# Ledger of designs, part 63: VH-VL binders against q9nrl2r1430to1533

Target 1, 104 residues: q9nrl2r1430to1533
Amino acid sequence: GGVHELSAFEQLVVELVRHDDSWPFLKLVSKIQVPDYYDIIKKPIALNIIREKVNKCEYKLASEFIDDIELMFSNCFEYNPRNTSEAKAGTRLQAFFHIQAQKL
Below, E stands for the ipSAE of ESMFold2; O stands for the ipSAE of OpenDDE; V2 stands for 0.75 times the mean of E and O plus 0.25 times the DockQ between their complexes.

## First folded at step 4 (VH-VL)

Design g14 (framework fv_erenumab; at its last look DockQ between E and O 0.10; V2 from the best seeds 0.00; counts 0 for: pae O 5.0 > 2, placed apart)
Fold by ESMFold2, look of step 5:
Structure g14 (fold): chain C 104 residues (1-104), chain A 121 residues (1-121), chain B 110 residues (1-110)
Amino acid sequence: as target 1 above (104 residues)
Amino acid sequence: QVQLVESGGGVVQPGRSLRLSCAASGFTFSSYAMHWVRQAPGKGLEWVAVISYEGSDKYSVDSVKGRFTISRDNSKNTLFLQMNSLRAEDTAVYYCARIPYYKGGTYFDPWGQGTTVTVSS
Amino acid sequence: QSVLTQPPSVSAAPGQKVTISCSGSSSNIGNEYVSWYQQLPGTAPKLLIYENNKRPSGIPDRFSGSKSGTSTTLGITGLQTGDEADYYCATWDDSLSGYVFGGGTKLTVL
């Protein structure tokens, strides 16, 4: 996309980072902290990486940006049982994302 | 009943080696990352090392890196800590501990009873 | 030198309430879950509180946890002689890429 689309991606990522439930998603899961994570999650992604991809203009289509955000939530639900604080935060942030994505 | 039992501690001179063992029972050992935590006499707790559930990923605190090696034998439900080039500062009670599965956990449950390593200079 | 700061001791009479504080930074308590451990004399630590304020099965509800900003607090009500122990807070520290424990607080029930 265009210049306005890229600024919209940046604005949306900023809103996600500011959300109270962003804490599981701000940066990649540490392999030291969670040594089995990368055996289960093959395509890791986090908000800081998505923001860097926006800054480097790596998203050509809005669908590519949305796919990375949805991958982030999918990873959360695959790794974390639904009754965990991480999965609950993911559910709430994903709902917020769907509302904000209408503005793209 | 979930249990962790450490063994292999002792009194040794600086520069020598010891191998600690931790026998696990009452849970599916191969499903959990495992940790070593130590406590110097009269001091607090210090995290030492972690190993992934399949044993391929290992990390240690900088003060023991290159000297201590964590390992596991899932067929025998046993965790190990090979301690080489021991120093007086390694004197401590050594605990093995489990972290519950999700996100690797940020808490240790359960703990073993500990095994004492004394390195006299 | 503990990254997480706890008072070295606290005391109260049987039946009373006590709180134990634990102070850290944005690289640990501020952005990570906190857990609390009880270590009775001569024994291994035991989990009391996880994920800031959750209690594992078998821990009585007179033990509680809270977190605000970069600080966390363990609360114990209805103090009993059997509660005399060292208490440790713990969390992940992102700057150190490792787990950190507080220096411990010795609780005396007088």
Scores: ipSAE 0.361, ipTM 0.776, lowest interface PAE 3.0, mean pLDDT 89
Fold by ESMFold2-Fast, scan of step 4:
Structure g14 (fold): chain C 104 residues (1-104), chain A 121 residues (1-121), chain B 110 residues (1-110)
Amino acid sequence: as target 1 above (104 residues)
Amino acid sequence: QVQLVESGGGVVQPGRSLRLSCAASGFTFSSYAMHWVRQAPGKGLEWVAVISYEGSDKYSVDSVKGRFTISRDNSKNTLFLQMNSLRAEDTAVYYCARIPYYKGGTYFDPWGQGTTVTVSS
Amino acid sequence: QSVLTQPPSVSAAPGQKVTISCSGSSSNIGNEYVSWYQQLPGTAPKLLIYENNKRPSGIPDRFSGSKSGTSTTLGITGLQTGDEADYYCATWDDSLSGYVFGGGTKLTVL
């Protein structure tokens, strides 16, 4: 897309980063801290990686950007049981994302 | 009911080896990453090593890297620490411990009672 | 030297309140969950507080945790002689890529 579309992706990522429930998603999970994470999660991603991809103009379609954000949430729910703080934060942040993504 | 019991400690000369064991019971051992933490006499706690639930990923701190190897046998619910080229500064009580991160925890629980390793000449 | 700074000792009388501080940085306490452990003489550490302020089952509510910025505190009210122990804070450190413990605080109940 155009300059306006890239600005929209950056704005949305900034809003996600600023959200109270972004803490599980700000950076990649450390394989030393959580060594079993990468045995379960085959396509790791985080907001810092997505923001870098936006800044490098790697998203050609809005659907590609949305797919990466949805992958991030999918990874959270695959690794973390429903009753965890991580899964609860992911549920709330995903709902917020779905509202904001309507602007794309 | 959830319990960890260490064994294999003893008095050993510098340069020799020891293998520590940690027997787990009361939980699904193969579903948790496991850790070793040590404590030198009269000193604080120091994290040593971690192993993933199937043993495919392992990490040991730099001070023991190349000398200590963490491993596990899920069929026996047992965690191991192979300690080679032991030094006086490795003298400590060695605890095994669990971190239940995937269940919403980033903390050590339970802990074993510890096994004492003394490296002396 | 410890990456997490605790006072080496604290003391108070039975029935009083004490707080034990633990100071870190943005690479550890500032971004990560904190846990606290009690170690009675000659015993293994026991979990008191996890995820900054949560108590496991069996830990009485006189034990509390709080986190603000790059520091955390353990509060103990209604002190009992059985509370004499070493207390450790612990967290993950992003810069070191490892778990770190505070230097420990010896609590004496006089």
Scores: ipSAE 0.448, ipTM 0.814, lowest interface PAE 2.2, mean pLDDT 89
Fold by OpenDDE, look of step 5:
Structure g14 (fold): chain C 104 residues (1-104), chain A 121 residues (1-121), chain B 110 residues (1-110)
Amino acid sequence: as target 1 above (104 residues)
Amino acid sequence: QVQLVESGGGVVQPGRSLRLSCAASGFTFSSYAMHWVRQAPGKGLEWVAVISYEGSDKYSVDSVKGRFTISRDNSKNTLFLQMNSLRAEDTAVYYCARIPYYKGGTYFDPWGQGTTVTVSS
Amino acid sequence: QSVLTQPPSVSAAPGQKVTISCSGSSSNIGNEYVSWYQQLPGTAPKLLIYENNKRPSGIPDRFSGSKSGTSTTLGITGLQTGDEADYYCATWDDSLSGYVFGGGTKLTVL
């Protein structure tokens, strides 16, 4: 617990963004492409938003950072059926995240 | 009102082709994954195929792979099932069904009333 | 033959409780939400239970779902003659990369 180094969060976000399965999560879902997304997902979030929060030092605890990442995945699984590329990518990326998060 | 209406069923000989359609209304069709489920006479439900909301992902049961193709036209709110090389065992009522986007979309709601496909010589 | 196993039939008198089991494996029921469907004679299936134990609007609380391990159970209390139908469980199967149904259970109201 406690305050974590900004660099640790930054590095993890960089690793997530660089991951092959990050494509569904790089930015917020387009309302034009998915008209009903925001009717379903009430707390939208993406890696670019999380990165911005990291840069602004908005995360005081690792748990706060982790919560946002988990929210991102939760949103994906809430909206996307299991048999979609988005959901599959999310599953793999989340697994990757869980491993990397152990370093925090 | 959310509604699904299947069409295109009929009687065909083995080896022939048939194309089923499912007209959707009452919801944003392009935002939902769609499925085909069939039921042979006096038998249980069998999942046939699924297509993602944008059509980028498709899955089907092994028994129809290479013969059946699921597709969709979001501009027309229509789901399709192209059935080639039909066999007697493909005889069934074919239902289209929607997967709602809640926690991964693991259930079918609603269902159409179905269209009957009969394959016989 | 079905990936999910259900009893072929169950029966009970009006007012009684019945349970319908659905047995799967770790690749389906063990890891995924289960849904149940009611099919009245000559009609299309309709959603009865989703996400293991949730009821859609319009489904009375006489119907309930539960999940434990690789199995799920549909419960029907206060059995009515109108409940006579076929019931199917369904879920996603990770190993098959597809949805699977149980073999169906015919419920007879005595």
Scores: ipSAE 0.018, ipTM 0.698, lowest interface PAE 5.0, mean pLDDT 91
ESMFold2 (binder alone), look of step 5: mean pLDDT 89; pTM 0.898

Design g15 (framework fv_erenumab; at its last look DockQ between E and O 0.03; V2 from the best seeds 0.00; counts 0 for: pae E 6.8 > 2, placed apart)
Fold by ESMFold2-Fast, scan of step 4:
Structure g15 (fold): chain C 104 residues (1-104), chain A 122 residues (1-122), chain B 110 residues (1-110)
Amino acid sequence: as target 1 above (104 residues)
Amino acid sequence: QVQLVESGGGVVQPGRSLRLSCAASGFTFSSYAMHWVRQAPGKGLEWVAVISYEGSDKYSVDSVKGRFTISRDNSKNTLFLQMNSLRAEDTAVYYCARVGSRYLYGSTFDYWGQGTTVTVSS
Amino acid sequence: QSVLTQPPSVSAAPGQKVTISCSGSSSNIGNEYVSWYQQLPGTAPKLLIYENNKRPSGIPDRFSGSKSGTSTTLGITGLQTGDEADYYCATWDDSLSGYVFGGGTKLTVL
């Protein structure tokens, strides 16, 4: 991907990080705080990892970036029941992401 | 009902060892991370150590590293704190506490035992 | 060294409102859920608030929590003599890789 695509990824990640509902997604889930997480979730990911990949130009296509963000949301909904604060935050943040991703 | 019962406290001289136990009942012990928290006479709460549900991951406060070891026996529903090279400043009531389930309470100290007293005195 | 700062004491009359503050940093309160605990004299601590602002079953709605940036507060309305206790905030600290408690606040109902 081009320079403009990489700049767009950086802007979108910053917008996600600043969103009120980003708190479940800022960093990897702790094994102490959520011990069974890594038994259930086989491909863990978080916004700090995605942001680092953007900064290191590791995404060659917009689809690769979008896939990592969608994996993050998929993990959230797989682990967390629908009535949890995490799942509700994930639903709102994912909707926000879908609107912003139209820029890509 | 969730219950945690500590035992093994007592009066010991500096440099000696004690092993504290916490007997858990009323929940699936093997599914929860567990804490030790202490409180010196007239002072505030101080977190001591935590152990994952499997026993494979552990953290402790710097002041007890190399002296205290947290462990668990899931077959006996029991949490342990091995306390070596005890110092006067280790004098406290020691509580065991359960890490709250993410589905129920999040990562908190959701249930506490009544405590066991450790006095390190000459 | 307390990494979470609470006032050592607070006092009010029955029926009044009190607010207890707890201040931390980006490595703890700014990045993690906060919980609050009540310790009545001679007893073990009891969970009052979890995940910043939620109450477990059995805790009256007079108790509330809130978080803003690197600080959190416990609010108690309709103060009762039975509320006399020590109150502690707690969270995980990323830089220490461990849990931290505030220094505690002694609430006196006069």
Scores: ipSAE 0.013, ipTM 0.629, lowest interface PAE 8.2, mean pLDDT 87
Fold by OpenDDE, look of step 5:
Structure g15 (fold): chain C 104 residues (1-104), chain A 122 residues (1-122), chain B 110 residues (1-110)
Amino acid sequence: as target 1 above (104 residues)
Amino acid sequence: QVQLVESGGGVVQPGRSLRLSCAASGFTFSSYAMHWVRQAPGKGLEWVAVISYEGSDKYSVDSVKGRFTISRDNSKNTLFLQMNSLRAEDTAVYYCARVGSRYLYGSTFDYWGQGTTVTVSS
Amino acid sequence: QSVLTQPPSVSAAPGQKVTISCSGSSSNIGNEYVSWYQQLPGTAPKLLIYENNKRPSGIPDRFSGSKSGTSTTLGITGLQTGDEADYYCATWDDSLSGYVFGGGTKLTVL
């Protein structure tokens, strides 16, 4: 049940963080570096935040965990044009996630 | 359970038209790019076309450009391939396939239909 | 011919290891993740490897993928009779703006 799911979430987050394409997602976007980011993205999220939520057992359902991960990617694609390094990285990482999430 | 079911295949003469359909279920169809892939008898796989999740982006292999059109109806969870000016070399099993990543089209095919057969012959 | 080049056939005895090569260019394998697909006789293709070396759920670890430069390799250890199938490499091609498959490799288990 819950403990097994928690472990699965933890493992998946670890795999996402360790992925070569995780660099855009490791922490929240800097407002200093990207001044207009938060004018566009209203629900910012990152892997470190998701990891913290997992560690605090805030995800009761797998769907909640998946929703946050999808939000993270959605934010990336909403802000970044397709040909950017961030979008390309997001594309690959999301693909990886979707395959791995089948185990949840 | 993700399921893709192709239909619309048949035997047609060269120059005729055929419309293939792919009925999707078991997932949020409107979130995924979809592809058509074909396989001629005894031959390898050939990519045919892709359409983005919203249908705004489309790409196809050169050999079908101007003749084939990929489209989708997200309200009906259905992918289409309109095939005009059919040629003998278009004879193949046609598969629909889902991209393993939401909102994008250039990724891996994680689910395939069983295919529908198109035969173009005089 | 196919944009990606594979050997037309490979064979080995049960329990042995086989490798299937796939060669491309900088506009495809060089810049994009590679996937591998298994097609058993009379069936639709099945995803075998994604992102060069990742296995989907249900794929045993005796299947492996690797990529170097503009080439990729599928490895199968502990070969079983049920592995007899056609195998295809595939990836996106940035130059063509389209997906591309290898020519396929027929694996025969002796």
Scores: ipSAE 0.028, ipTM 0.673, lowest interface PAE 5.1, mean pLDDT 91
Fold by ESMFold2, look of step 5:
Structure g15 (fold): chain C 104 residues (1-104), chain A 122 residues (1-122), chain B 110 residues (1-110)
Amino acid sequence: as target 1 above (104 residues)
Amino acid sequence: QVQLVESGGGVVQPGRSLRLSCAASGFTFSSYAMHWVRQAPGKGLEWVAVISYEGSDKYSVDSVKGRFTISRDNSKNTLFLQMNSLRAEDTAVYYCARVGSRYLYGSTFDYWGQGTTVTVSS
Amino acid sequence: QSVLTQPPSVSAAPGQKVTISCSGSSSNIGNEYVSWYQQLPGTAPKLLIYENNKRPSGIPDRFSGSKSGTSTTLGITGLQTGDEADYYCATWDDSLSGYVFGGGTKLTVL
């Protein structure tokens, strides 16, 4: 809600975006490139969308922000087998996120 | 052994129609998104269209939009390309191609058919 | 004019190494996985490299791929006359909302 919380959410999103393993999560999966994605993943989300929601003050609680970030990782693990580059990147970025999120 | 076999090519006049088929075997066809890719004589490869594994989502390159329709019959392990209002620039070898895994981002074409030739001329 | 730029031809002697470059942009190679395809004379394309640098089963490790920024490179060591083919880089292009292929590179083994 307040200025400090908005700044903390923005700071965390910026750090996630700058992480080397952010590449699968920067933008929504393309319907054309991966035509079955949206048949499987019903609540799509990506870092650019989360950042926009922070900028528009759409998160009222830290739990709402954390839920969207965790949804992003859950979607990755649901769609991608464990041995894929996407799933491995997700595992590493999620670990980084958990460390940073303790500051909220 | 994965196999993809195209058929239905031929020589046709501009403005006519053709329907291409791709018979699939050696894998669970209904688990894979399928593509058409074409190659004009002496030219490189051009992506044409994709269809989702259940057939509900279809996309195509702008140059064929409104004229070509990709479809599939999963009960017969067959992919189709209905080509209407054919033009000289549609002259090419047409390949069907399988996406490597339905779980991979950034689809790769891991198996290709031998191609079927479409010639659109006077 | 292809969206992805490859040299039209390269050549080297048997046993040598060759590299084939492919230049794109941030709308394609810069943000997407790259694949490479081999098309032997008179045949359909075959997947050679996927996910920038991975080889499908049956592709020997003398074929390699790499990606840096908006460019990708196919490397072939220990050249054999059977490697004589056209080679295509390919990726998704976000600006065009479509898959794109390079113009192709003809490899001649002399």
Scores: ipSAE 0.041, ipTM 0.687, lowest interface PAE 6.8, mean pLDDT 88
ESMFold2 (binder alone), look of step 5: mean pLDDT 92; pTM 0.943

Design g16 (framework fv_erenumab)
Fold by ESMFold2-Fast, scan of step 4:
Structure g16 (fold): chain C 104 residues (1-104), chain A 122 residues (1-122), chain B 110 residues (1-110)
Amino acid sequence: as target 1 above (104 residues)
Amino acid sequence: QVQLVESGGGVVQPGRSLRLSCAASGFTFSSYAMHWVRQAPGKGLEWVAVISYEGSDKYSVDSVKGRFTISRDNSKNTLFLQMNSLRAEDTAVYYCARVGYRYLYDSTFDYWGQGTTVTVSS
Amino acid sequence: QSVLTQPPSVSAAPGQKVTISCSGSSSNIGNEYVSWYQQLPGTAPKLLIYENNKRPSGIPDRFSGSKSGTSTTLGITGLQTGDEADYYCATWDDSLSGYVFGGGTKLTVL
C-alpha cells in the first residue's frame, strides 16, 4: 500500500480513461439508454467509480483494484454480444489493461 | 429496416390538448429508449422528452414539465406525447427518435421519423 | 441561451474544407460523447457522427468529428453542393438531466 501504490492506480485509470476504446466504461450504464442491463448485470461498475475508490484510498491491495477492472470487462462481455462495438472496444481495452497492469 | 412514423399533429387553439403518436417497426421496440425532439419554424432542434425502454424512467425539458407527458405501449410498438395547456411557443414539427442503445453514455439519435406538425394559434 | 454554442453560418466553395465548432462545458461535452446531425432542407435530421468521431455506415469519410476538452468540431472536406444543410451537435447535460442540441450552423456552398 501507500502513496506509491495509489499513484500507480491513478496513473493506470487515467491511461484507461484516455484510451479511444474507453467509451463503454466511463460511467455507469444508463437505465434510459440500455434496456435490461441491471436485470442481467448484478455488480455494475465503471471507470468513474473505480477512480473515486482510488482517490478515497479504498483499495488496500493491487489485487482488489485489478478485480474491479476485470469485473468491468466481465460485465461488458456478459451483456454485449461478441459482434457489438461495446464488446470489440472491451476486448481492445482489456488487452491494453493487461499490458499496463504488469507495472503494478 | 427501422421505421418511425409520427401522427396526431394539427392546428389547435392555445390552452387545448393534443396527443402525438409514433409507430415503430423494423426493430425490437421494447429494447430501446425513445425521444421526442421538436423544431419551431425557422429555428433549431430542441429536445423535448425521453422514456426508458420499460417506461419507468422519464426526463423532459423544463419548459414542458407539468404540461407534456411521454408514454409508450410496448405491446403496440407505439410512443406517445400527451400535450396539455398548449402555448404558441409549442408550435413546431415534432420528431420521434430512437436512442442508439449500443452506444453507452452517448446522446446518439440514430433513427428519426419524418415529423408531424403542431400549430398553436388563436 | 443555447447550452452548446455553434456559429450560425459557415460558407465555402466546392472542393474546399470547412470546420464547424460546438462549445459547451464540463457538465456536457466535457464528460459525455457528442453526436452530429445533418438536416437537409425540408427533411428530418440524419445521424452523421456518433461517439465524438465515428461514422455510421453510409456516411462518407469526408465527414469527421473531433473533441478536445469542452469543445467539439465537425470537419467536412471536398465540399459538395449536396452538403448544403443545417448541422447540429448534441450531447447529454448532467446539470439539466437531459439532452441538449447546439443552435445549429447553416452551411452554404457558394
Scores: ipSAE 0.006, ipTM 0.600, lowest interface PAE 10.8, mean pLDDT 86

Design g17 (framework fv_erenumab)
Fold by ESMFold2-Fast, scan of step 4:
Structure g17 (fold): chain C 104 residues (1-104), chain A 122 residues (1-122), chain B 110 residues (1-110)
Amino acid sequence: as target 1 above (104 residues)
Amino acid sequence: QVQLVESGGGVVQPGRSLRLSCAASGFTFSSYAMHWVRQAPGKGLEWVAVISYEGSDKYSVDSVKGRFTISRDNSKNTLFLQMNSLRAEDTAVYYCARVGSRYLWGSTFDYWGQGTTVTVSS
Amino acid sequence: QSVLTQPPSVSAAPGQKVTISCSGSSSNIGDEYVSWYQQLPGTAPKLLIYENNKRPSGIPDRFSGSKSGTSTTLGITGLQTGDEADYYCATWDDSLSGYVFGGGTKLTVL
């Protein structure tokens, strides 16, 4: 195994990146642009970091990959009120992820 | 209501110093990064400097590094720009502006002051 | 020299449509959100568009933004005399560790 699991992670990350609702998740939130983010969010993460971890074979279990994606969504919902564009995008992208993650 | 009011501009000779102030009201000043942006007569906008909400991180355009220092006093809701070794090319209207929050206004300048004029002439 | 390139001027008649381009690179527009500003003569700049294509409250829907690759455009439909102004794009530049403005475009309504 292993090789097929890594290919599945890469495919899923690519699908997430290409989704219309990925825009809040593509890169780490800027401290300059969103000053209070790092006061609230203790474990920041984004799709570009997750993709790098996949490419470097840093995920040993599917659960580790899923945990990083779920952390990303959890951070979004913790920082952004439910009625914001970010929270709404996060809700839709998370639903999409849950459907795709059935393959893992 | 968000308001930013600049002051401290004037006419000075080359090599002198000026300190600009920007008084902020209508929002939690300590939660926002703040900018200085300038505009020379008849020219476009030029970003000068930004300071993080806690004051620990600062960035500035290369042409002012070593001469201009951005600072803030969160207890007084005031942003400052200390301008040393002024040159004729520093002649401009200086605006302070607030960094917009990602979910409200995006990544840049959501509110601007009216500006204060700095003229460096012999 | 501006890091972000805009045409120096654009013109059209009342009621017509114009587009103003802004071209950058992967270190700025390619990676970051873009905002657009209107500056009426003798006034401070005003935010028109943020996060590539969103309008703040109070900005009419005849103003629109779009981004593709390393370029962005501001669209203005139903031109009015009051739209005569300078227009600027702006974004963060990773290689400069700072914000950059386009050189500005003067809109004349003929």
Scores: ipSAE 0.006, ipTM 0.615, lowest interface PAE 10.0, mean pLDDT 86

Design g18 (framework fv_erenumab)
Fold by ESMFold2-Fast, scan of step 4:
Structure g18 (fold): chain C 104 residues (1-104), chain A 122 residues (1-122), chain B 110 residues (1-110)
Amino acid sequence: as target 1 above (104 residues)
Amino acid sequence: QVQLVESGGGVVQPGRSLRLSCAASGFTFSSYAMHWVRQAPGKGLEWVAVISYEGSDKYSVDSVKGRFTISRDNSKNTLFLQMNSLRAEDTAVYYCARVASRYLYGSEFDYWGQGTTVTVSS
Amino acid sequence: QSVLTQPPSVSAAPGQKVTISCSGSSSNIGNEYVSWYQQLPGTAPKLLIYENNKRPSGIPDRFSGSKSGTSTTLGITGLQTGDEADYYCATWDDSLSGYVFGGGTKLTVL
């Protein structure tokens, strides 16, 4: 008899969401709070969107999942200067992701 | 080192205008949202206005809307506050402050200027 | 009154512990990071705590922050005469589309 198990991608997304530094990444950046964001960032993405794609089995390869997570961090570092709270949170969360992603 | 230096304060009569300046140095001014915060004599801190890093987006406290205009000149690393139709209630020390965020709603004011005094009287 | 509510004053003796409360709502403290500022007499405010509980370089561990729901607290242990100052909490308010400060708390070291 089989058991229902979370995918490796789902487990990793859950760990990212629970991390203290996930706050800039939980949902899409607000147009009201950050009006110029969508003029600069052409492929916006966030953890809620990545989780939805995992749940719908839209990632066929680990590389596709990793690419979306890396896009999220890339967007953060493109928009936010290095000395901002957002960029610092992104740096710490990206390091955590790289450690966890070694098993994918 | 990061420095913010305010100037342009003074004593004016009600209904007149003043323009405050904040000279920034020691960081990439054009990459940060900038704020004005004021403090009336013997009172607490009151946020006044914010401007986005490129100057296109602005928010201000309701009591100054239509009278105060925040602006910036990134080529000169300078933040401005144009204050029109001044009232006695605008009497305060005005501080220039940076948030440690590109976002308008950033989490903290990590650097403050020394302030410039505006007195609206008689 | 201020959108964020602080007690107007607090006092304690050197070496003791004090806590300063700051109460808001779901549109500010409930949804946003909180920062705390120390203002010594005649000086500009100085960042003391950011992101609810983190200290900038140079701030001693005697200072701590915590957040629960729509309230936040600044703790100071090992109180020193040099801690005598006004303390302010601050955060973004979604309903106002702007920053809000607490009314300030005067700490007296007696």
Scores: ipSAE 0.014, ipTM 0.675, lowest interface PAE 7.2, mean pLDDT 87

